# Designs tried in a protein design chat: miniprotein binders against q9h3h3. Part 189

Target 1, 235 residues: q9h3h3
Amino acid sequence: EDGFTAEHLAAEAMAADMDPWLVFDARTTPATELDAWLAKYPPSQVTRYGDPGSPNSEPVGWIAVYGQGYSPNSGDVQGLQAAWEALQTSGRPITPGTLRQLAITHHVLSGKWLMHLAPGFKLDHAWAGIARAVVEGQLQVAKVSPRAKEGGRQVICVYTDDFTDRLGVLEADSAIRAAGIKCLLTYKPDVYTYLGIYRANRWHLCPTLYESRFQLGGSARGSRVLDRANNVELT
Key: E = the ipSAE of ESMFold2; O = the ipSAE of OpenDDE; V2 = 0.75 times the mean of E and O plus 0.25 times the DockQ between their complexes.

## First folded at step 15 (miniprotein)

Design yE13 (at its last look DockQ between E and O 0.78; V2 from the best seeds 0.00; counts 0 for: pae E 2.0 > 1.5, SAP 72.323 > 70)
Fold by ESMFold2-Fast, scan of step 15:
Structure yE13 (fold): chain B 235 residues (1-235), chain A 85 residues (1-85)
Amino acid sequence: as target 1 above (235 residues)
Amino acid sequence: SPELIRWKIRMLLYFAELLLKRAEELFKEGTDPEEAKELLEFVQRLLRMAIQLAEKLGNEELLERAEELIERAEELLEKLEELKK
């Protein structure tokens, strides 16, 4: 039944990506307009499918902020998808190593730090901090999910260009911590997302490559980062 | 590209059919009619997305498949409503 749960999560992710997004694009919008935009669209109030009582009457898939230097590069997603179909029909074992090889071959290298928070002030405050860090140039791009009907946790995603670049992954973590974020962070490569691999999947793969925990007591770095795939402490 | 759009339509149809089958199973077993209804509402959303893409692509085969599945979902929603009576 794990397989069904993974496919259901993949379907929801695909639908969110295809529905309209609310975007603050710092490449074309002055930074001075950010605070008003954040006040207009707090993620705890923006509803997934629209509601007269919310800021949106129409469906919203994601609420996103693009930095001034943001230059999207998804790689060769078409080639990745074709290779994925070939892999599934080949009978080759589907492993983390196989997925890493597909990602490198097709230049699908981006990934994201994820944080899950309940709807409310803490979520809105965390998102505002991340959004300001993006507009100020400390992070490149981020998005947050709207509120679902059931009132479950929402997710903030902070993207990096290359999941194999440990330094870049750690720099993003530092910027997130500097923005005041203290919750658990987990890092997922976009290749897993494009292929529909989530926490419960039929291949029994763990999609989390890195994990970041806030350090209490004023560590100079602010967090402890673990490479979960290799069981190696990076900080 | 047309190839990417065709792949997206096929994935939407795949997910819609998979979720529709799960809703049909829940209906048959008489378990959690509210979950079945929620799945069917989501299935209809996926299929409407598939229809819009198929129309843009001009692919009649994929359009017909999406319309077939949405009708099937509507029929099951009507059966769930009849159970309330």
Scores: ipSAE 0.673, ipTM 0.902, lowest interface PAE 0.8, mean pLDDT 87
Fold by ESMFold2, look of step 16:
Structure yE13 (fold): chain B 235 residues (1-235), chain A 85 residues (1-85)
Amino acid sequence: as target 1 above (235 residues)
Amino acid sequence: SPELIRWKIRMLLYFAELLLKRAEELFKEGTDPEEAKELLEFVQRLLRMAIQLAEKLGNEELLERAEELIERAEELLEKLEELKK
């Protein structure tokens, strides 16, 4: 039941990664074209499979914005996967600490802040704010899922280069909040994705490393960020 | 990287076979045929992606496996369509 549902969702995520993406690439497209692009492809109206009435005529896996400084940074994924196989057969315990060391060793350090929003104006507004922050250079890369089903929530992913660089992760959180985002944010290192480790995994690993909750402190807006691995508040 | 492409093909085949088994169970139960059809259409999509990658990689073994699975999916879809008649 729950296991089959999780694997079905994982299959959908993999298919989305491999389907065409709608990309605004600031490295090759003038920033002045962003607002028109956002109006043409609001995430609440772009459909996963190109339904009638949608702005897209073919399947779309993701809608993405690449900042001017975007550079591929996957690291040694092949070596990571080989070491993962060896770890599984070694008899050594599989813990968040060992996964952290694997990621460091193989330089697979990227991760992402995640937010889940229902289709509609709030989602489109949040995405527009994030997309502008990326094009303006406050964030590096972001993507948002298209609309796949009635009433289903969609996800915005905001990437950072290095999940071990707490200051960089907190800076990205601040940029997200500056765009007016007030919902719960969770942070997931990409190492979990490359190893196929999802929420309901056999090793009982939790892919969420950080949580950010919006908390207004007097006249200044603030976030309360918790390090889930060490149970420590960073802010 | 050829090894990453090979890994993607294997994962596509893994998911396709799992979902195909689910569709086979739904067919045996005689439950909502629309759900079974949607699942089979998704299985075919996964397998077409796997076939494309296997052809690009030149890997005959993975291509053969993908073709076996898509034939199973097509046979079940045919049976489901006959049931509707």
Scores: ipSAE 0.393, ipTM 0.793, lowest interface PAE 2.0, mean pLDDT 85
Fold by OpenDDE base, look of step 16:
Structure yE13 (fold): chain B 235 residues (1-235), chain A 85 residues (1-85)
Amino acid sequence: as target 1 above (235 residues)
Amino acid sequence: SPELIRWKIRMLLYFAELLLKRAEELFKEGTDPEEAKELLEFVQRLLRMAIQLAEKLGNEELLERAEELIERAEELLEKLEELKK
């Protein structure tokens, strides 16, 4: 993926964040209604712009499920951005460690596992598994992109509260795998998004911290997680 | 917060300008007019969002920049439509 493609996808994600969301909130909606909601709004059929014949008549940015323990806390994003601007003007070296420290200082610690799937039954099934895991409390919050164009991959995002908590990140990976997901997963902290750091950035920062690959016949966790920064396996 | 809104506007404008330049390149290269059109329609969407936020914030500078970019996108769309005729 060239730098342009990464920025285009980032722009699409930003636009999607600003459009209306279809949300199942387990804090206010009984878990027994999840199946009906999933059937009503299968991600493969929900369209980004509310195409005729789709379950949605209006634009939908994301389809999301909130778990019982979900609490939206983005930290001090404003302070983070100010500090980032100051850092850029200072001419000081910028490293992954620098960003980690900024994130910690401003409590902008959220991150997400990402998976890309082709539209269809497999995507809808994967989403249903993730949604169930969220409602059951194994995961906190997840979202999936609606169908944009024919043949375009859709993305499922599964969030964790703290990208610096390796155990929490690994637990989420395990829960995703337990939900039957076998594809490649990448983990990205939200701090990179809030600072506009994408692929092919001038600082050569990689926004992907972890990769998870499913292993057939492996240990109970069923995945191999690689720390991309250190090129070390965590599992 | 106003600061967050300003950041959103700046990011929208950044993406819009980047994608607009790409659309201009696609147009010059004679690539699939539909690809350029789709890209420009997305640029317009980003810019409409930026305009709305800039109006809400009362930031005339950002509003003006967004309006300039949307005009450029519209001009390019018109050129694309003329080529299809």
Scores: ipSAE 0.614, ipTM 0.878, lowest interface PAE 0.7, mean pLDDT 90
ESMFold2 (binder alone), look of step 16: mean pLDDT 86; pTM 0.828

Design yE14
Fold by ESMFold2-Fast, scan of step 15:
Structure yE14 (fold): chain B 235 residues (1-235), chain A 85 residues (1-85)
Amino acid sequence: as target 1 above (235 residues)
Amino acid sequence: SPELIRWKIRMLLKFAELLLKRAEELFKEGTDPEEAKELLEFVQRLLRMAIQLAEKLGNEELLERAEELIERAEELLEKLEELKK
């Protein structure tokens, strides 16, 4: 079967981070301009490498919205990477707990709720809802991938500042649901992304810490949130 | 920081080399040249990013490594294009 290797996924993520981003920055731009910006740059039409038929002629790595209070803090990623190399040579067990401790020690605490949607009106509508929630202050920051190729799914990432803060993670889920999102959500700490740990990794780690499923009537919050590592239902 | 930029360059080079080796294996298999071509174009993009960072950093060792890998990718892409004729 054809599929992305962990290395290919990591390479694409790094390239996207380094290419230019289209950003609506609520710290410097009035909220009244958001609707026009969303109409100009619908993620289903923005192409990864640019073309004459898209809103962009040049490469775009991500389309992002920064909330008014957004203050980027990636922590000590270099220190994390060095500690990870040392851990791999130490013979110590590589477990979710060990990675959590490395993340805490190096202040690499951010994480994100992920949703994967096919290019089209549903993606654009979902992104618009998320973007408005960010600008209104219900979420801190979000980004969506541009269209890479025909038939490929795109991803919306909604960030929280601390993956160890369960209440904060759950509050973000609630805000996503309040924005009208009903698809499956999975939560991944950025520490896993920085270390290149994806679904099929050599340590058999699940990079997904939480999973959220929409359910009518079952939860007052509109969703069921599961701790994937322990199979414990949080809501 | 210069150390963080150096780390980014090294990661780009590692990814480019791994993906380039995959493109070389696809070329040997001879079954789908379009997949190999797409992979090589992506490898070239990663290497151009590495070159820009290495030039800005002034690190000639990393620049030379990136240039070596991009030449290797260009050679394989030329061979793939020759097969299309």
Scores: ipSAE 0.646, ipTM 0.890, lowest interface PAE 1.0, mean pLDDT 86

Design yE15
Fold by ESMFold2-Fast, scan of step 15:
Structure yE15 (fold): chain B 235 residues (1-235), chain A 85 residues (1-85)
Amino acid sequence: as target 1 above (235 residues)
Amino acid sequence: SPELIRWKIRMLLQFAELLLKRAEELFKEGTDPEEAKELLEFVQRLLRMAIQLAEKLGNEELLERAEELIERAEELLEKLEELKK
């Protein structure tokens, strides 16, 4: 059950990545058009597989905002997958250190801060705040999932270039907090997503590296960040 | 790149086969026909993606594999619908 669930989540993630995306690209679109775009495509109303009653009639995998300086670098995902297949076939133990080394070797370094919110006003408001931060240059790129047929929580992903760059990960957290986000955040390296490391995975790995909790009246950073793997407070 | 497209096709086929086998198990056990139906509909979506990419790549071997799996999914879905009648 646990292993099947992880594979199913991986399959859904791949399908979403391959379906069409609704993108506001600040590299080619004036920032003044963002508010109208956000009003047209609120994530609580955009449906995963299309619906005549929603903003979209066709499937949408993700709703995304690209910052003006965004330059995508996915690394060598094919090489990573081949190395991962070989490692699994070898029967050797799979550890966080092994996955980190595979990611570095194949330059698959990006990662993301995740927040899960129920469909509704709070989700749409949080997404608008993140989108504005991206267009204004405080964040590089972000995406949000559309509403699933069965309902349930939607996810906002805010990307950083290098999960091994702790300072960069913390700066992204600060920018998210400055945008008014107060919910729990967790940070996941994309290598874990590509390799299907989700909750209750076969290797008993924690699926996220960092956790951020909002702190009222605290430091200028506005949050407390924990390194989950080492159980060490970073802020 | 053609290599990345081939990797995507292979991953789609692997996921589709895994989920299809799960749907086949649910059907044989007589457990949760609605879950089996939802899995099969998703399997068909993954396989349609694989077929589109395989056609674009011109890879007949991958295309034939995808078509074989989609036929299995369609047959199982028909059996589930027949059971409802």
Scores: ipSAE 0.643, ipTM 0.891, lowest interface PAE 0.8, mean pLDDT 86

Design yE16 (at its last look DockQ between E and O 0.89; V2 from the best seeds 0.66)
Fold by OpenDDE base, look of step 16:
Structure yE16 (fold): chain B 235 residues (1-235), chain A 85 residues (1-85)
Amino acid sequence: as target 1 above (235 residues)
Amino acid sequence: SPELIRWKIRMLLRFADLLLKRAEELFKEGTDPEEAKELLEFVQRLLRMAIQLAEKLGNEELLERAEELIERAEELLEKLEELKK
């Protein structure tokens, strides 16, 4: 993917974040209603702009599920951005370590596992598994993109509170795998998004920290997690 | 926060500018007019969001920039429509 494609996708994601969301909030809605909600709003049928015949008549940016332990905390994004601007002006070298330190200093620590799936039954089934895992407390929060007009791949995002907490990141991977997901997963900290750092950026920073591949034939639900920065397997 | 809103506006404008330039390139290359149209419609959406936020923030500079970009997008859309005729 060229730099333009990455920025286009980032723009789409930003626009989606600003549109209305379809949310199941387990803090206020009984878990017994999840199945009915999933049936009402299958991601493969919910359309980005509320196409005729879709479950939604209005634009939907994301379909999301909030767990009981979900607490929205984005940290000091403003301070982060100011520090980032100052850093750029200083001419100091910018490394993944620099960004990690900025994130820690400003408490912008959220990150997400990403999976891309074609629209259809497999996507809806995967989403249902993730949604259930969130409602059951195995995961904190997840979202899925609605169907685009072109029928491209949809993305499921599963969030963790701290991308620097390796154990927490791995636990989320395990929970995703336990939900029956076997596709490739990539983990991205939100700090890169807040700083506008995408693929093919001028600093040659990779926004993907981890990659998870499902293992066939090992312990029934095992994945291999690769630290991409260090090129080391964690699992 | 006002600062977060300003950041959002600036990012929207950046994306809109980039995508608008791409649409202009697609138009010049004679690529599928529908692709350029879809891209421009998305640009307009981004800019409408930017305008709304700029109005909310009371930032005239950002509002003016958004309005300039949306005008450029509209002009290009009009040119595309004329070519289909």
Scores: ipSAE 0.609, ipTM 0.877, lowest interface PAE 0.7, mean pLDDT 90
Fold by ESMFold2-Fast, scan of step 15:
Structure yE16 (fold): chain B 235 residues (1-235), chain A 85 residues (1-85)
Amino acid sequence: as target 1 above (235 residues)
Amino acid sequence: SPELIRWKIRMLLRFADLLLKRAEELFKEGTDPEEAKELLEFVQRLLRMAIQLAEKLGNEELLERAEELIERAEELLEKLEELKK
């Protein structure tokens, strides 16, 4: 009924998407320029609304790195929104399964691995590792939030093309781990983002589909990945 | 796409209205004036985005709705500033 926290987070996400982005685009920029770009725009120092004392004087919604093969496909978001409105009005149950079906029907298939880190060296180091993996071709695209006025944790998002492609989701997780990332990761399909599914949503849905925790298996490092919706261990 | 722009405007207006109502509740309760002010500043940002898109689209109805909400937000922000010691 309330759902305020989820709605507020959805509003912030929409505003960030619409504000300017700082982008390193490997499709048009030589990989040799990445290190200088990362040094110029460390996410712990880039401010959400701009500040003379930061790398940016104007608002920045996201800091992003596009891989050489990156080709965005958002699907039919308009059709998704119309179907969502109809579903809410119908009185039928809103479940992970019905949202999955809406996403498939409207080809809104992309999703992302999320990691939340406090502003500082550890965030900047993690982002640099992810950005290099994107430019080197191990990941397709990633973005990180700028520092908010209030402070708090920042989020790194690592995208995959299809949240229903379990192997592709797991391959991205492996590449993130290979980049040296050991923190908790959660996977969120973009359909949830477009429909405003965040923590404390009014439908009581878990806002993420998968969870990845760092784990040493045998003598090799890896992760334990859980399908949160079905309570099934994937690895 | 005009339809995509219309959808974005509607979403911005819906979020702005929801957040503005929360700021109004905080003002009525006399609690967390800084939180209410921050919500109102964000509401104004969302509404300025909506106005820019509505002007581009040439939709006077959506433009008028956005202007009504921004005026309401400005009035509440002025009241909060008046309470400031």
Scores: ipSAE 0.739, ipTM 0.914, lowest interface PAE 0.7, mean pLDDT 88
Fold by ESMFold2, look of step 16:
Structure yE16 (fold): chain B 235 residues (1-235), chain A 85 residues (1-85)
Amino acid sequence: as target 1 above (235 residues)
Amino acid sequence: SPELIRWKIRMLLRFADLLLKRAEELFKEGTDPEEAKELLEFVQRLLRMAIQLAEKLGNEELLERAEELIERAEELLEKLEELKK
């Protein structure tokens, strides 16, 4: 069952969130130190649980870079969760519009572009480009998963403040592409994560709001972005 | 906030219960004993996180629920270890 697999992956994500993170914080660390930090902690070599021979001796949940403008604010998550529980018992229909309104009402507006890459040079190079974009101010905050024991693809998450601000979301997509990233990107609002709503959920909600595909030979944007909620191309 | 920590504990318990039931199914069927062991080890990790948070909050109800689940997981892991003999 795809639903069990999604729940297992959500559990792993939660465990990673709660373990220690390796962080380069541009608000407190000079930009000139970034290259050395990237060389010390390539995501293809940082292991989830601190395997022998890795640069980390203890578990690492995430590797992250915070930009100068990073201001952490999860919003009213507890109010969101209470309203969600009340809504489920009310008999009212649950739709993407309902989730959007809950997110707005409770100021849980953050979201993220996601990319999945195999371990190795390509992943490390992509992460370095993203990290530089964050430190240089084109992006606000990003994280990358460490190497898992069984291998498999790793994920880079690039956050935006407000999933309802299309300009901001598209600007982040452009900055990602300017860093040389050509793979598929998907955008997911954080409201779905806080409510425990995953791909194989009972309401058949789709947590992916946008998809971005790099267009060959394109000159203006470098991206073809599809709005999954309205089934409309934005570019 | 205490409310956010309480939500995290409840989510950890829900995930642990789901994965534990899957491991129990695998044990009964004799299918994939290594998968069952890996699930149980992960369940233990989730529950130790939940116990740590519940102790920090002083929430006895959630602590007791987490301890009940971890005992079930430990018992099944012992049964799996005996099968290796």
Scores: ipSAE 0.554, ipTM 0.880, lowest interface PAE 1.1, mean pLDDT 87
ESMFold2 (binder alone), look of step 16: mean pLDDT 85; pTM 0.825

Design yE17
Fold by ESMFold2-Fast, scan of step 15:
Structure yE17 (fold): chain B 235 residues (1-235), chain A 85 residues (1-85)
Amino acid sequence: as target 1 above (235 residues)
Amino acid sequence: SPELIRWKIRMLLRFAYLLLKRAEELFKEGTDPEEAKELLEFVQRLLRMAIQLAEKLGNEELLERAEELIERAEELLEKLEELKK
């Protein structure tokens, strides 16, 4: 990976966040409407920039489902950015621990489990499972990318409110697995996203904290979760 | 807040500039005109977002910068399209 691809990914992420979203909001919409909404907006058919042949004629940045108890809290992103610039100017080491402390200080705590799937039936089925889990209260909020013109993989993001709460992160993983998801999952704190830190960054930071791999073991079904930073298995 | 809007405009302009420079590089090398075209279309999208935010903020300097870059992107798109003919 090079610096150009990292900056292009950052630009695409910013544009997607700013473009309109298709949202099923369980706080204001009855759960009984979910299946019809999922049928109307399957992520493999919703196009990023709109198309007469797709469910959308206008750009869509994300397709999202908000749980009944969802209360967004992005923290103090402005304070985080100012502190980040001061840190870079200070000459102090930039480490995962330093970023963790900046995130805690500025209450920028959210994070997400990511899964990447090719457009098609399996993506739509996985998204439907995740969406139902959100509406039923097992997950808080999730979103999925629309289909890009070039037909690359799409991403499902399942959010937790506090990346420093290991138990909460692991509970979200369990709920994702209970929804029938069997692919590789990776967990990333949003603080890395707000600071524009992706895989090929100048500080050589790994923005991925956890990996989850599906595992069937005797009577127990679930996952093996690895703490990427410490190279320690948690489950 | 005005500071957050200003930060978003600055980031959009920074990304647009860097991607525009990449598209200019591809054009000069004569490689992958479709990639260059797609980059320029995306650059124009980022710049339109910057223009909307700059107008909302009432910042003429940022608006002028965004307009300068979008004109530059349009000129390169026209040159690139002429190569097809």
Scores: ipSAE 0.501, ipTM 0.852, lowest interface PAE 1.6, mean pLDDT 87

Design yE18
Fold by ESMFold2-Fast, scan of step 15:
Structure yE18 (fold): chain B 235 residues (1-235), chain A 85 residues (1-85)
Amino acid sequence: as target 1 above (235 residues)
Amino acid sequence: SPELIRWKIRMLLRFALLLLKRAEELFKEGTDPEEAKELLEFVQRLLRMAIQLAEKLGNEELLERAEELIERAEELLEKLEELKK
């Protein structure tokens, strides 16, 4: 049951990645056009499979903003998957360190901060703040899910180039907080996604590396970041 | 990359089969026909994606597998509509 739910969510994620995206690309579009684009496509109103009553009549997998300096690099995903299959066959221990090494070897280094929000003004406002930070150069790239047919929370993903670069991960957290975001954030490397490792995996691996919680009234950073793997506070 | 496209097709087919089997289970149990219908609509979406990729790749074997699964999904949808009558 948990297994079926995880596979179903994985199927939905793959379909979303393959369906058309609504993209504001700051590399080719003037920053002055962003506010009009955000008004045209608020995430709380864009529907996953299209609806004549929404901004989209056709399916939308993701709504994304690319920064001026954004240069996508997925690494060697095929080599990663081949090495993962070989590792499983070898009988060698599968640990966080082993996965980290595979990711480094195959240059599959990207990761993302995730935030989950209910459809509505707060989601749209949060997304607008993130999108402006991307266009202004404080963040590199971000995407947000459209509204699901059944409802439920939507997710904003803010990507970093290298999950092994702690300073870069923390800098992204700081920029998210500076954009006015106060909800819980969790950080996940994309290597776990490419290998199909989710919460309830057979190796008991935690795909979430960091958690960030907003601290109201603090004079420093505005957040508390926890290293989930080592159970150590970083801020 | 042809290898990446082939992997995507195989993943789509695997997900489609898994979800199709769940829809078949729901139909046999006579539970929640709306959930079964929604699963089958999603299965058809996954299979249409697989067909488009298989056509681009020129892989007739994968294309035939996707077509077999789409026919199986269509048959179940027809049975669900028959319950309505």
Scores: ipSAE 0.642, ipTM 0.894, lowest interface PAE 1.0, mean pLDDT 88

Design yE19
Fold by ESMFold2-Fast, scan of step 15:
Structure yE19 (fold): chain B 235 residues (1-235), chain A 85 residues (1-85)
Amino acid sequence: as target 1 above (235 residues)
Amino acid sequence: SPELIRWKIRMLLRFARLLLKRAEELFKEGTDPEEAKELLEFVQRLLRMAIQLAEKLGNEELLERAEELIERAEELLEKLEELKK
């Protein structure tokens, strides 16, 4: 059926969230220890299920860095999920607007900039740059997926606290660019992740809200940001 | 928290059932036995998570559902192993 890929991706995301995480927490750990931690756990070498010879002997769901001021607030995910079940049963149209309203009603406001990179030096270098920006206070929190058994692309997620705050989303993009990141970025609200909105979802919704492209010698902000749904520049 | 845990168990069971059905379809079609095996291994992982949460919650109904699905996954995985011979 339509949406099978989305269901599988949702299942993998749930499993990763439930498995142990490798965390550098700047709220309790001196910033001077970050470089040694990054050298110990490069994301290209940390395996999802703990292969022999990797830095980890046990499964790892995510590798994360928490900023000094990080204060998590996931909102009312339980209420969101109950409302989502009711919405699906009601026969009411499922649109970006209805999902946005569900998120606001239940205070599920966080979102993230995503970048997908192949395992290797460029991934590890990009992650180190993001991690340093988090520890230095330019970003709040970030995580990166470990290497999957098949060796496909890995994802770096850089979080913001409110996806409806366009200025905050754009400020995070600027900080990512200032950290030396030049690849394509897309922005996804966590409400879409919780509800299983991925590519090829059965409601045919665009799985991300914004797209950021690096500009060499371009704008002062270092990137061009596009509203993907409306094809409108947000520069 | 307990209600969220119960919802997580239900979602794990739902995902496991859908992916197990897909693995069964792949087995019947005789295409991509390696993909079917990988799906079954992942299904078993989801079900082990569901079992651990159901045991912690003390929910016998959810535990029984998870155990039924993991037995089905194990049976299919054994059939795939036999097919290699």
Scores: ipSAE 0.634, ipTM 0.886, lowest interface PAE 1.0, mean pLDDT 86

